# Designs tried in a protein design chat: VHH binders against DNA primase DnaG (dnaG). Part 39

Target 1, 371 residues: DNA primase DnaG (dnaG), of Nanoarchaeum equitans (q74mb1)
Amino acid sequence: MAKFAPVQYKYIIKAEFEIDGIVDREDIIGAIFGQTEGLLGMELDLRELQKQGKLGRIEVEYKRVGNKTIGTITIPTSLKAVETSLIAAAIETVDRVGPAKARFRVKEIVDVRSSKREYIRNRAKELFVQLLSKTAPDIEELRRELEEAYYSKQLIEYGEEKLPAGPLVEKSDEIILVEGRADVVNLVKHGILNVLGMNGINIPKSVVELSKRKKVTLFIDGDRGGELVLRNLLAAGADIDYVAVAPPGREVEELTNKEILKALKSKIPLEQYIKNLRISINNDENKEKYKELLSKVFDTKKAIVFDEQFNIIDEKPLEEIDKLPSAYGIAIDKILDNETYAKIKGKYQLILALDSNVNAQERVITLKDIQ
Below, E stands for the ipSAE of ESMFold2; O stands for the ipSAE of OpenDDE; V2 stands for 0.75 times the mean of E and O plus 0.25 times the DockQ between their complexes.

## First folded at step 18 (VHH; framework vhh_8fcz_2)

Design w3 (from v4 with T59I A97V E102Q; at its last look DockQ between E and O 0.19; V2 from the best seeds 0.00; counts 0 for: pae E 2.7 > 2, placed apart)
Fold by ESMFold2, look of step 18:
Structure w3 (fold): chain B 371 residues (1-371), chain A 121 residues (1-121)
Amino acid sequence: as target 1 above (371 residues)
Amino acid sequence: QVQLVESGGGLVQPGGSLRLSCAASGFTFSSYYMNWVRQPPGKGLEWVSDIDRSGGDTIYADSVEGRFTIIRDNDKKMVYLQMTSLKTEDTAVYYCVKDRWQYGTFYFDHEGQGTQVTVSS
C-alpha cells in the first residue's frame, strides 16, 4: 500500500496573472515549474516538494479577454510561513508563459490551520511596505534576506573535524567535494545539497574515508590552488572519481547558478583530467624553458630568479631566498612549503619547484607537471 | 511514458555541417531544459549543450562553442542541434536528454537510441 501524503495544508498561495497571449492551463503550470527551477535551491524545488506531498496540485482558473489570458492560481502547501513566502515570491518572478509575456502577483497567503486571517493580511502588508521602501523597488532583496536566514540553518557538520556540508551528504551515493565553507554555502544556495567542504590543503581523515564509500566529484577553482587540492587528496589516498572545474580565474564560491550547472555537467573522469593536464603542459610554448630552469636548479640547494625571456637574473642558496630580487619568476630546488612561500609571496608571477604543498596565488609548475 | 527520438545523423567530411533533430513525447516538453549529449567511440557520455524552457538561453561545452547551435520548438516539441565546422573528434552517437538533477548530480539518462554522426572517421 502507498503511504498517504499529508491531507491538510498549512497555507494556500493565491496569485493573479495576466498573460499577453492565448495559452492553456498546462502552459501556465509548466511556466511556473520551469521558471522557478533552481531559483530557491533543491529544498524548495516545486517538483520535489510535490513528490514529497508538501506542495499540492496547482489549480488554475482563467479567462480570455481579447488577445490576453487573465486569471488566478492557487497552490496549497504544508510548508512553514517563511518557506511559503519564498515560494510565493518566486512565483512573482515568472515573466513568460511560452512565447507570451506574463505578470504574476501574489494576492494573498491564506492560513488554513488558523482562523487568524487578519494576521496573514498584516504580514503581507508588512512585506509589501518593506519592499516599497527600497530606492528601486524589487522583491529580490527581501528574497535574499529570507534566503540567507533559511540557508544559514541548512548546513550541517560532518565528521569529527566538523566539516561544513550540505544536509544530504550522508543520504546521497555521490558527493560534490569542495575546498571550503564559502564554496559549500554557495552551492547549497543554488540547490546542491550533497556537498562537503574541507580545510584547504590539509586533507581531513573523514574526507578520505567518505571518498572510499561514495562516488566523489571534486569541484575545484579555475586556478593553481585547485590542482594542489587534487594532488593532496590523491597523496592522502582519497578515491576521487570525477573533476569539475570552475572557469579560468573563477572560484567556486563566486559562481552563478549557470556557471555551477555548466561545470558540474562538464565534469570528467579523474584519469581524463590528469591526461588533459599532461597534454596542456606539453603544449605550453615555454615548456622546454621550464625544464631547463628546473634542471639548472635541481640538486643545487639554490634558487634562481629569471625575467620574462627566461634569462637568469640572480641566484642564491635556498637559505637566502628572501634576499633574491622580485622578478618574473623563480625556480627553487625544494618542495614549495608554507615557510618558503611566505618569503616569496607577491614577488613573482611564476614559481618553478620540485613539488608544492601550498595554495599559491601565483602560477606554480612542478617537476612532476613537466614530465 | 517519456520518449525522445533522435535523427539527422550521417557521414560528413571535416568542415561539414549537419542538423540533428529530436522529437519528444510523453511529458510536458515546455517545462524542461533540454540537452544534447554524445558518446564518442569507446568512451562514456559527455554533455554538449542545453537550452532553457523558452529557447532564449543556451549553454555549450567548450569543445563545441561557436560551432554548434541548439534550438527548440515548443509547439512541435522538437529540439535541434545545428552543427558546423565539424571535426573528426565530433564523431559520436548523439542523444537528446531531458534535464534531470538529483542532489546536485546531473544524469545523462537517455530514452532514445540516438543518431550516429561520423566525421570521416
Scores: ipSAE 0.448, ipTM 0.841, lowest interface PAE 2.7, mean pLDDT 82
Fold by OpenDDE, look of step 18:
Structure w3 (fold): chain B 371 residues (1-371), chain A 121 residues (1-121)
Amino acid sequence: as target 1 above (371 residues)
Amino acid sequence: QVQLVESGGGLVQPGGSLRLSCAASGFTFSSYYMNWVRQPPGKGLEWVSDIDRSGGDTIYADSVEGRFTIIRDNDKKMVYLQMTSLKTEDTAVYYCVKDRWQYGTFYFDHEGQGTQVTVSS
């Protein structure tokens, strides 16, 4: 939708209507022309005005509700305010559409120039901020204030998926990716305007595409859930550059300004984050459970699969590892090698093995890790 | 031209202390948050601490919190980093960095040469 009505129009008449019958667009338009003909003289005849280019196309939007037709009409005009008002008033005199009784009410007359002025105002502010950034580097505080004032702390929708986002998500070279709308709301509230939220577990296509063009900081909660999000993103083909993490046990949506700043300043490269995760396996609260599962497969030449609660679901000899169902995790009495990994890739989130010679996407825990 | 000159680095044993100094010039010092960042060997830049314009508010990375103290003197245009209980992991080149915020992103462009801190037994 063109952000701005064609430059030639000055006003837009917006009216609502209710018709006691089922009618089509042509009927409505016909009624408007027919019933207004001659009311205001030849100079303000709607058909003539359209021929002259002083009146634009009448746009009609309507829906059927029961036996009624309800909708809106929009008429752009390049006429003066007085003339526009007269036309608007004339439209309200339309009382029939075909055989059906009709009621038209003018909702508003919009000054198109006002919209342009608003645009100009906003754009001027933006340009000013840019100028200040270049010419007055010592006015950082002022620049920040102006930027904050200019960019409304309002969420926008991004992409075909209508993802919640800060207003600068497209403008910024770097973006902050968060899990959900609540996170976006909190971050925008605190002046983080280059934020994009994901809706749900499925990674939106727009996120993947954007990640290819921009530097992305994934900002995750201080819990284990964040790891899953990261996995999903990477699996979907998203390019993540940095990871920021909320304090332990805290959600991004609840963070204070200071906490947000600290977290973002403390962002680490993705590679480093992954490395750290591997190290943290040694302190995993589930270490004893891992030991138990590995102990069960140790020297058995078997693989066992288990759920998120670490209940065993199935077991098979290693030769039949490919026959095991998908589950949360698998424990294998083997050093994880490329061949074995190829058979189980994508089926499990957690792999317990004696050792690993594979750089797996899944979380791999070895005997060494649980010592 | 913005100038930041770091000093005070050196070799220290684990558990030791150092005080880093940064002399700032070429900009309105009191108008900016100041940061310390460090670059460990073979690693990227890591943020260490920041201090607000007045010196009344400070933030620290988790790795240094409780051990490091950032302070500033606006009259002298100086920022300091008092480091205590130093660890081998603190080994890095330390830089003083003027705060740069753009569209929700912090940039740590170091302009100075930095000062080497080596913690070794």
Scores: ipSAE 0.801, ipTM 0.944, lowest interface PAE 0.6, mean pLDDT 87
ESMFold2 (binder alone), look of step 18: mean pLDDT 82; pTM 0.838

Design w4 (from v3 with T59I A97V; at its last look DockQ between E and O 0.26; V2 from the best seeds 0.00; counts 0 for: pae E 3.1 > 2)
Fold by OpenDDE, look of step 18:
Structure w4 (fold): chain B 371 residues (1-371), chain A 121 residues (1-121)
Amino acid sequence: as target 1 above (371 residues)
Amino acid sequence: QVQLVESGGGLVQPGGSLRLSCAASGFTFSSYYMNWVRQPPGKGLEWVSDISRSGGDTIYADSVEGRFTIIRDNDKKMVYLQMTSLKTEDTAVYYCVKDRWQYGTFYFDHEGQGTQVTVSS
């Protein structure tokens, strides 16, 4: 349905009906015209009103439920309120459709102008905020307040995937990308309106496309889950510019206003984040585990794969490294070269090697790194 | 025209202290949050701290929290950054930045020349 009824119409009669039989659209419409004929005089005859353009097309939506037909009718009118009300009341007197007993009930008469006024009101607010931004730069507080008030708690659906988003996700040159709906809700609640939520690990096509057009800040939880999200995004071909991180152990959906602001203001370029991750994985807390794993493969000419808890899942000779399953990490008894890297690329979050001759290694730890 | 003039930078040893000042003009000072940002050599801009309009609320980057203090004087249209326990990593050009918020995004456009802080032994 068009967002707004044609300007020609002032009111819309909405009614529900239940018919004790199986009938079709024509039967329903016929009954309405037939049974209302003459009730209100010729001036309010539905057929005549339609000819005059004062009554629009009767729209009927119905479904069959068992032996019954249930549905709704919608009738636009350009008549006065009183006349419209009379017609509405007349419709409720329809008690048969063909041979079947019928019940019609008017649910509401919608003032089309009221809806339009509401639209105008909201649009005016939006335009006003835009105007203030241009003409009155010194009223930042007021502008912000108005913007927040207007867009407050208004989530939209974005893309074919109907992703949860803030209302300004398309309008903004920069967007904040978060993992889920709850994150979007929290951020929008706190006035972050250019936010887009993903559906978890599966990266929607719309996100990838949007990331190519806009600057993207990935806002992730303060846990390891965020790293996985980032990997998936990059693997899917998304362009991420910045990364914001919630405090350790905190989820984006739980953050306070102050925490959100701090995190966003503290956003770092993607490259820097990746670098930091590498530093983090080289922390002392994991060094012993890395050493242990490397020690197991040392001088064996094997590769072993392991999970996030550093449990060994599988092992194979280096010649069969391509046959190893995907896992959290892999330890290999060789200097990592381009050929080997090509075989294991994308399968592991962590690569432990004796050394590395590969340049673009975000998650490679060597013996030198853990000394 | 918005003017922000930073001062107070210099050379200091690790563990030392500096106090930066920023003089603001050309806008309604009390209507804006104020920020300090810094640009380390060869790196991009890094947010350091912000202070609310009234001065009652402050936020700090994790890297400086507990060491730096941001203060403002609305009567004098001044914002200050007291830096203590300075580290070599704090070496940067420091800028005072008026808060710019648009549609959920913060922008840190520095208009001033900044003040150089060098922490070196």
Scores: ipSAE 0.793, ipTM 0.943, lowest interface PAE 0.7, mean pLDDT 86
Fold by ESMFold2, look of step 18:
Structure w4 (fold): chain B 371 residues (1-371), chain A 121 residues (1-121)
Amino acid sequence: as target 1 above (371 residues)
Amino acid sequence: QVQLVESGGGLVQPGGSLRLSCAASGFTFSSYYMNWVRQPPGKGLEWVSDISRSGGDTIYADSVEGRFTIIRDNDKKMVYLQMTSLKTEDTAVYYCVKDRWQYGTFYFDHEGQGTQVTVSS
């Protein structure tokens, strides 16, 4: 029979401590097990891990200086790097040994399988980023809570307009543009750090300038309001590369992590989004009614107001457009400009015009949109 | 060296089914989300589906949700895409991609040659 080989450990946690009192080895070891009990759940409980052979014997080296106990602990583990890092962090929460106040600080985590210091450093960095940026199914709630607490305090102000932004908006090659602060907060909480907020219809100069040197994904709500935001951005000269859309009837600020990732991974090139908008209008069940109303008003120098069933309610010359009643919609025999829009703003839900050079708050359909 | 080898593509009639496979090597497979992406003829890459490290969470593009199923086997270092109710618009080269997510940006760069799926009469 071959003799049983010693357990092979993968990592060694090394921590320093300072205790405001005179204690012995058993007190220190007991505090470590006692104060971490239940902290990481049953699967990472230090006593259980030691019983399973996944955690080695805790070695303690200490000396007494005056009324203090100062030293180091060494904890071998056969766990993977992620679990080892979590245990190391839990040890830093130990704040008492018996009646004495204590401070523990992890000095390093050493990879036993490798003599090279840089391998350990690089792998540990990769794992810490993984903990902060990706889901771990078996401790998902703890990971999410830690990431949310860390990232929610990371909002910065960008540009002279002091726009809400994630901390990586300047360093990232690509950015995500959203409508407002609430959107930025939600995305940063979910680990999206290259996000920048806007004022909706008032496009900040800093956004336009940034868009010319970075790839930009515009992330918009699932309602018609997103079309207005895009139109404003394009009119301001912003260089938008992709569009991501929240699920129908959902706002970016309310999305879950899965919904955010799905929307961002499903982003489409701007050209395709614009094509889809035109196809959607052409497949609108009311498209022929829009055409009919525009045809009736074309070259008449009149405006026609209509109800939700597209029945004509009233008709007046363009010169008297301000005298038309409020209704579901209006069709006009002209290009919608600022002067005309000022006379009809807020009176209708739908505006049919020959063309438009304004960004109205209402839905606008032009001849180009339905041809 | 990272390698992802896609297979299982072919010619299928509309409404048909197909199962794609991807064999992974050269990296710690279980540490990464895995994705399927596709490149339709004459178009850029588009994302199809995403699967978590354990396989417990999956996400699908709207165009394939309800028709495609992503599955992984960490012991065999394999990821699969079960496709049903195939449409002509599903015609593309399909790639298996190790997730490369950088704080809001997903990179579609692929390592393998992909596998061709053609849906036509």
Scores: ipSAE 0.383, ipTM 0.825, lowest interface PAE 3.1, mean pLDDT 82
ESMFold2 (binder alone), look of step 18: mean pLDDT 81; pTM 0.835

Design w5 (from v4 with S31R E102Q; at its last look DockQ between E and O 0.34; V2 from the best seeds 0.00; counts 0 for: pae E 5.1 > 2)
Fold by OpenDDE, look of step 18:
Structure w5 (fold): chain B 371 residues (1-371), chain A 121 residues (1-121)
Amino acid sequence: as target 1 above (371 residues)
Amino acid sequence: QVQLVESGGGLVQPGGSLRLSCAASGFTFSRYYMNWVRQPPGKGLEWVSDIDRSGGDTTYADSVEGRFTIIRDNDKKMVYLQMTSLKTEDTAVYYCAKDRWQYGTFYFDHEGQGTQVTVSS
């Protein structure tokens, strides 16, 4: 929600400052008032203007960088443009904050009305599109065009984590969740505006929260990496409704318009996707490797852990399975049961077992699956 | 009122062929992409194919690519789906659907009763 400055103000002075010292907010404000006092006459005295309600509260945001204080000031005014400009110029004359040298620079004077106009313009377009939708059912193409034209293909930041997103991520009942910024950029470029990107491996809290309110289509690359993303999301408690997958070997960030549309049209429910993944295990290119690993543990009452290249890292008796290190995968000479699973849960991405009685989050491959 | 009437379904053996038809009315047919979607037993709607306004560009789900062909006749306001090499997994109610775009999401507006396709030995 664009925090519109209170209707009473016409302009907002935005300035940046750099202070060669560590100062506090009060020092900064004090300097501004103190050094501008008398410069412009009594009529444009900042304190007097504040008393009259013509000048708003000076907002100061700052951070300490080494021995310096850097930040911004924001001053709303109900003054005329000329008077506002004079005040802005006066602020730039502030050269000290306490004992420290300071430099103030006006970045811009914002016309609040212009901002409102922009809002009105945008809102009007939105309302117009809505109206057209009601009055002319045959104008779907026009609606699309208008929607695309109206909503700038500009990325926005979403949530406290400032996640990359399309502009319609909040407005849409359904969202598309992708792995990263590059994916968002590509999708927005092609008119997909209800997209949200995740940053990194950690699932942001905002994503989890949003997933509880909206229908979510996870759009993943056509590689094995997408499965990991899904796993992480589910582990984090996100609600995923659908999964869309890029063509094999393709990344979402590289897809053409046609490919994007096809992928999204071809989205499948999460349950179906999981089911398909299980089926694909039977055709896994690594089937022979799985067999080999299982053969090594078969009738040994041991567990073997291995890396992504299927090199054995360690082995222990099943009784000591909890002592095994985390790794890509584990092969166990046992039917996977709840007790065993509890000991190895979260340590491995792949579990090779004789059979499974557990609904695990990890990929579980059994003897039956590799026959 | 938008009307989409599907026909041409039936019982066929695996490897067989069927041709589905959809008669459209109540809207400017040539302004819309047309789609075929299907609903298998116990499953949700699955997109099958689409065709652009002119009929020059077609897209297919991977599951039907190379086996199905979508065609449209704008003069007759018809869309067709030629299905070949049918499989048991193709068993579904097939619907003709108009493409709807809203806030970055595709919706398939199907108004008809659909036509049942059953592939069984």
Scores: ipSAE 0.774, ipTM 0.934, lowest interface PAE 0.7, mean pLDDT 86
Fold by ESMFold2, look of step 18:
Structure w5 (fold): chain B 371 residues (1-371), chain A 121 residues (1-121)
Amino acid sequence: as target 1 above (371 residues)
Amino acid sequence: QVQLVESGGGLVQPGGSLRLSCAASGFTFSRYYMNWVRQPPGKGLEWVSDIDRSGGDTTYADSVEGRFTIIRDNDKKMVYLQMTSLKTEDTAVYYCAKDRWQYGTFYFDHEGQGTQVTVSS
């Protein structure tokens, strides 16, 4: 009967207990709810989960043996494996039922689909003990760490660089390209199996090669780091067809299923994304200041540094560019190349140049960007 | 075999309202997410909105959020798009499409000719 619990339940937590005293069912249930209250945050609160129908009724079977109460707890849940493991770990922390000392031990989490439950349960218990000792990360970080451990076993390694990938990246005619491993895990968790991760800004050759054989949607974070990833891919010769963008300020690794689907459905052709970037620069409040500074430096063989109000602080010939002070920005009368960038890296937040063949960490605006 | 017939388009002024309809046949309508997509002049298809099988969960493109409402009626096999606060940027041919999703790749099965919406003074 338990194996055929209602379709909405995915797991059944079975725990045993020994209590040094005579208690009844309501005392036991009350201790479970009371002593786990606040431990898992509001999103995994047992009362709230039961109200939402994500936890079934807690069933208690017990008998009295001498001055002790011994028995089992059965808790059906529709939660995923990681959340179920966290709840199970929290139940093991219950040490009192009324005035009586108690011991709770999770014996099994019933599911015929994966023996990997025991690994995740044991890891959750280890991390939860750290949380209770006040040296552990917050509950959201524990959830992310447990998800990584569980879903990483579904990933494959792709190419000589052993890149994280979903299991269908080779078979699919189209792939979704993401920055890193955490992004791949999140997409695989949500059923997107044709995903390939990179090492952030360092573009692997296997990615470039695959992009020439398959349609590629680049799925980037909603900040300027995502623009840098795209620039690096294009510089490496990758063939990108579409761009999907996470909501502003959000990272792909943290998106919900609904947000992932919305972003992928809203993908746009690469050429349109590049056009939108150029239009955004044209509407930049400081566009005329960028033009003015570039015009001032054009054909002078100089570099000019400026503050956040775009006032010129200093200027020197290009051959003395390393002698210029750090400032908000620099404008140079040349194409930004690796040699020049090495001399100014980290000194400025904004670089204005005639053109660029460098993937700088700072924002770079060129003449063709502002036309 | 799949048939999707869009209607309700027309000419409206900026700030106006319009309600699009889509009649579906040739498939088990209640088993599919339904979408509205649009094609602005000189551009490719742009996703507008979707609605889940029961009609309880809706999602909108950022450009239309708060102005458009997608609704379905499984008994009548109809999808609607209630549009308000229309802008000239909303000018497009609007298509109803059933959702077919294969591991991160979306295929919009839009079989109709669409309905033209023109927002201009």
Scores: ipSAE 0.217, ipTM 0.744, lowest interface PAE 5.1, mean pLDDT 81
ESMFold2 (binder alone), look of step 18: mean pLDDT 83; pTM 0.848

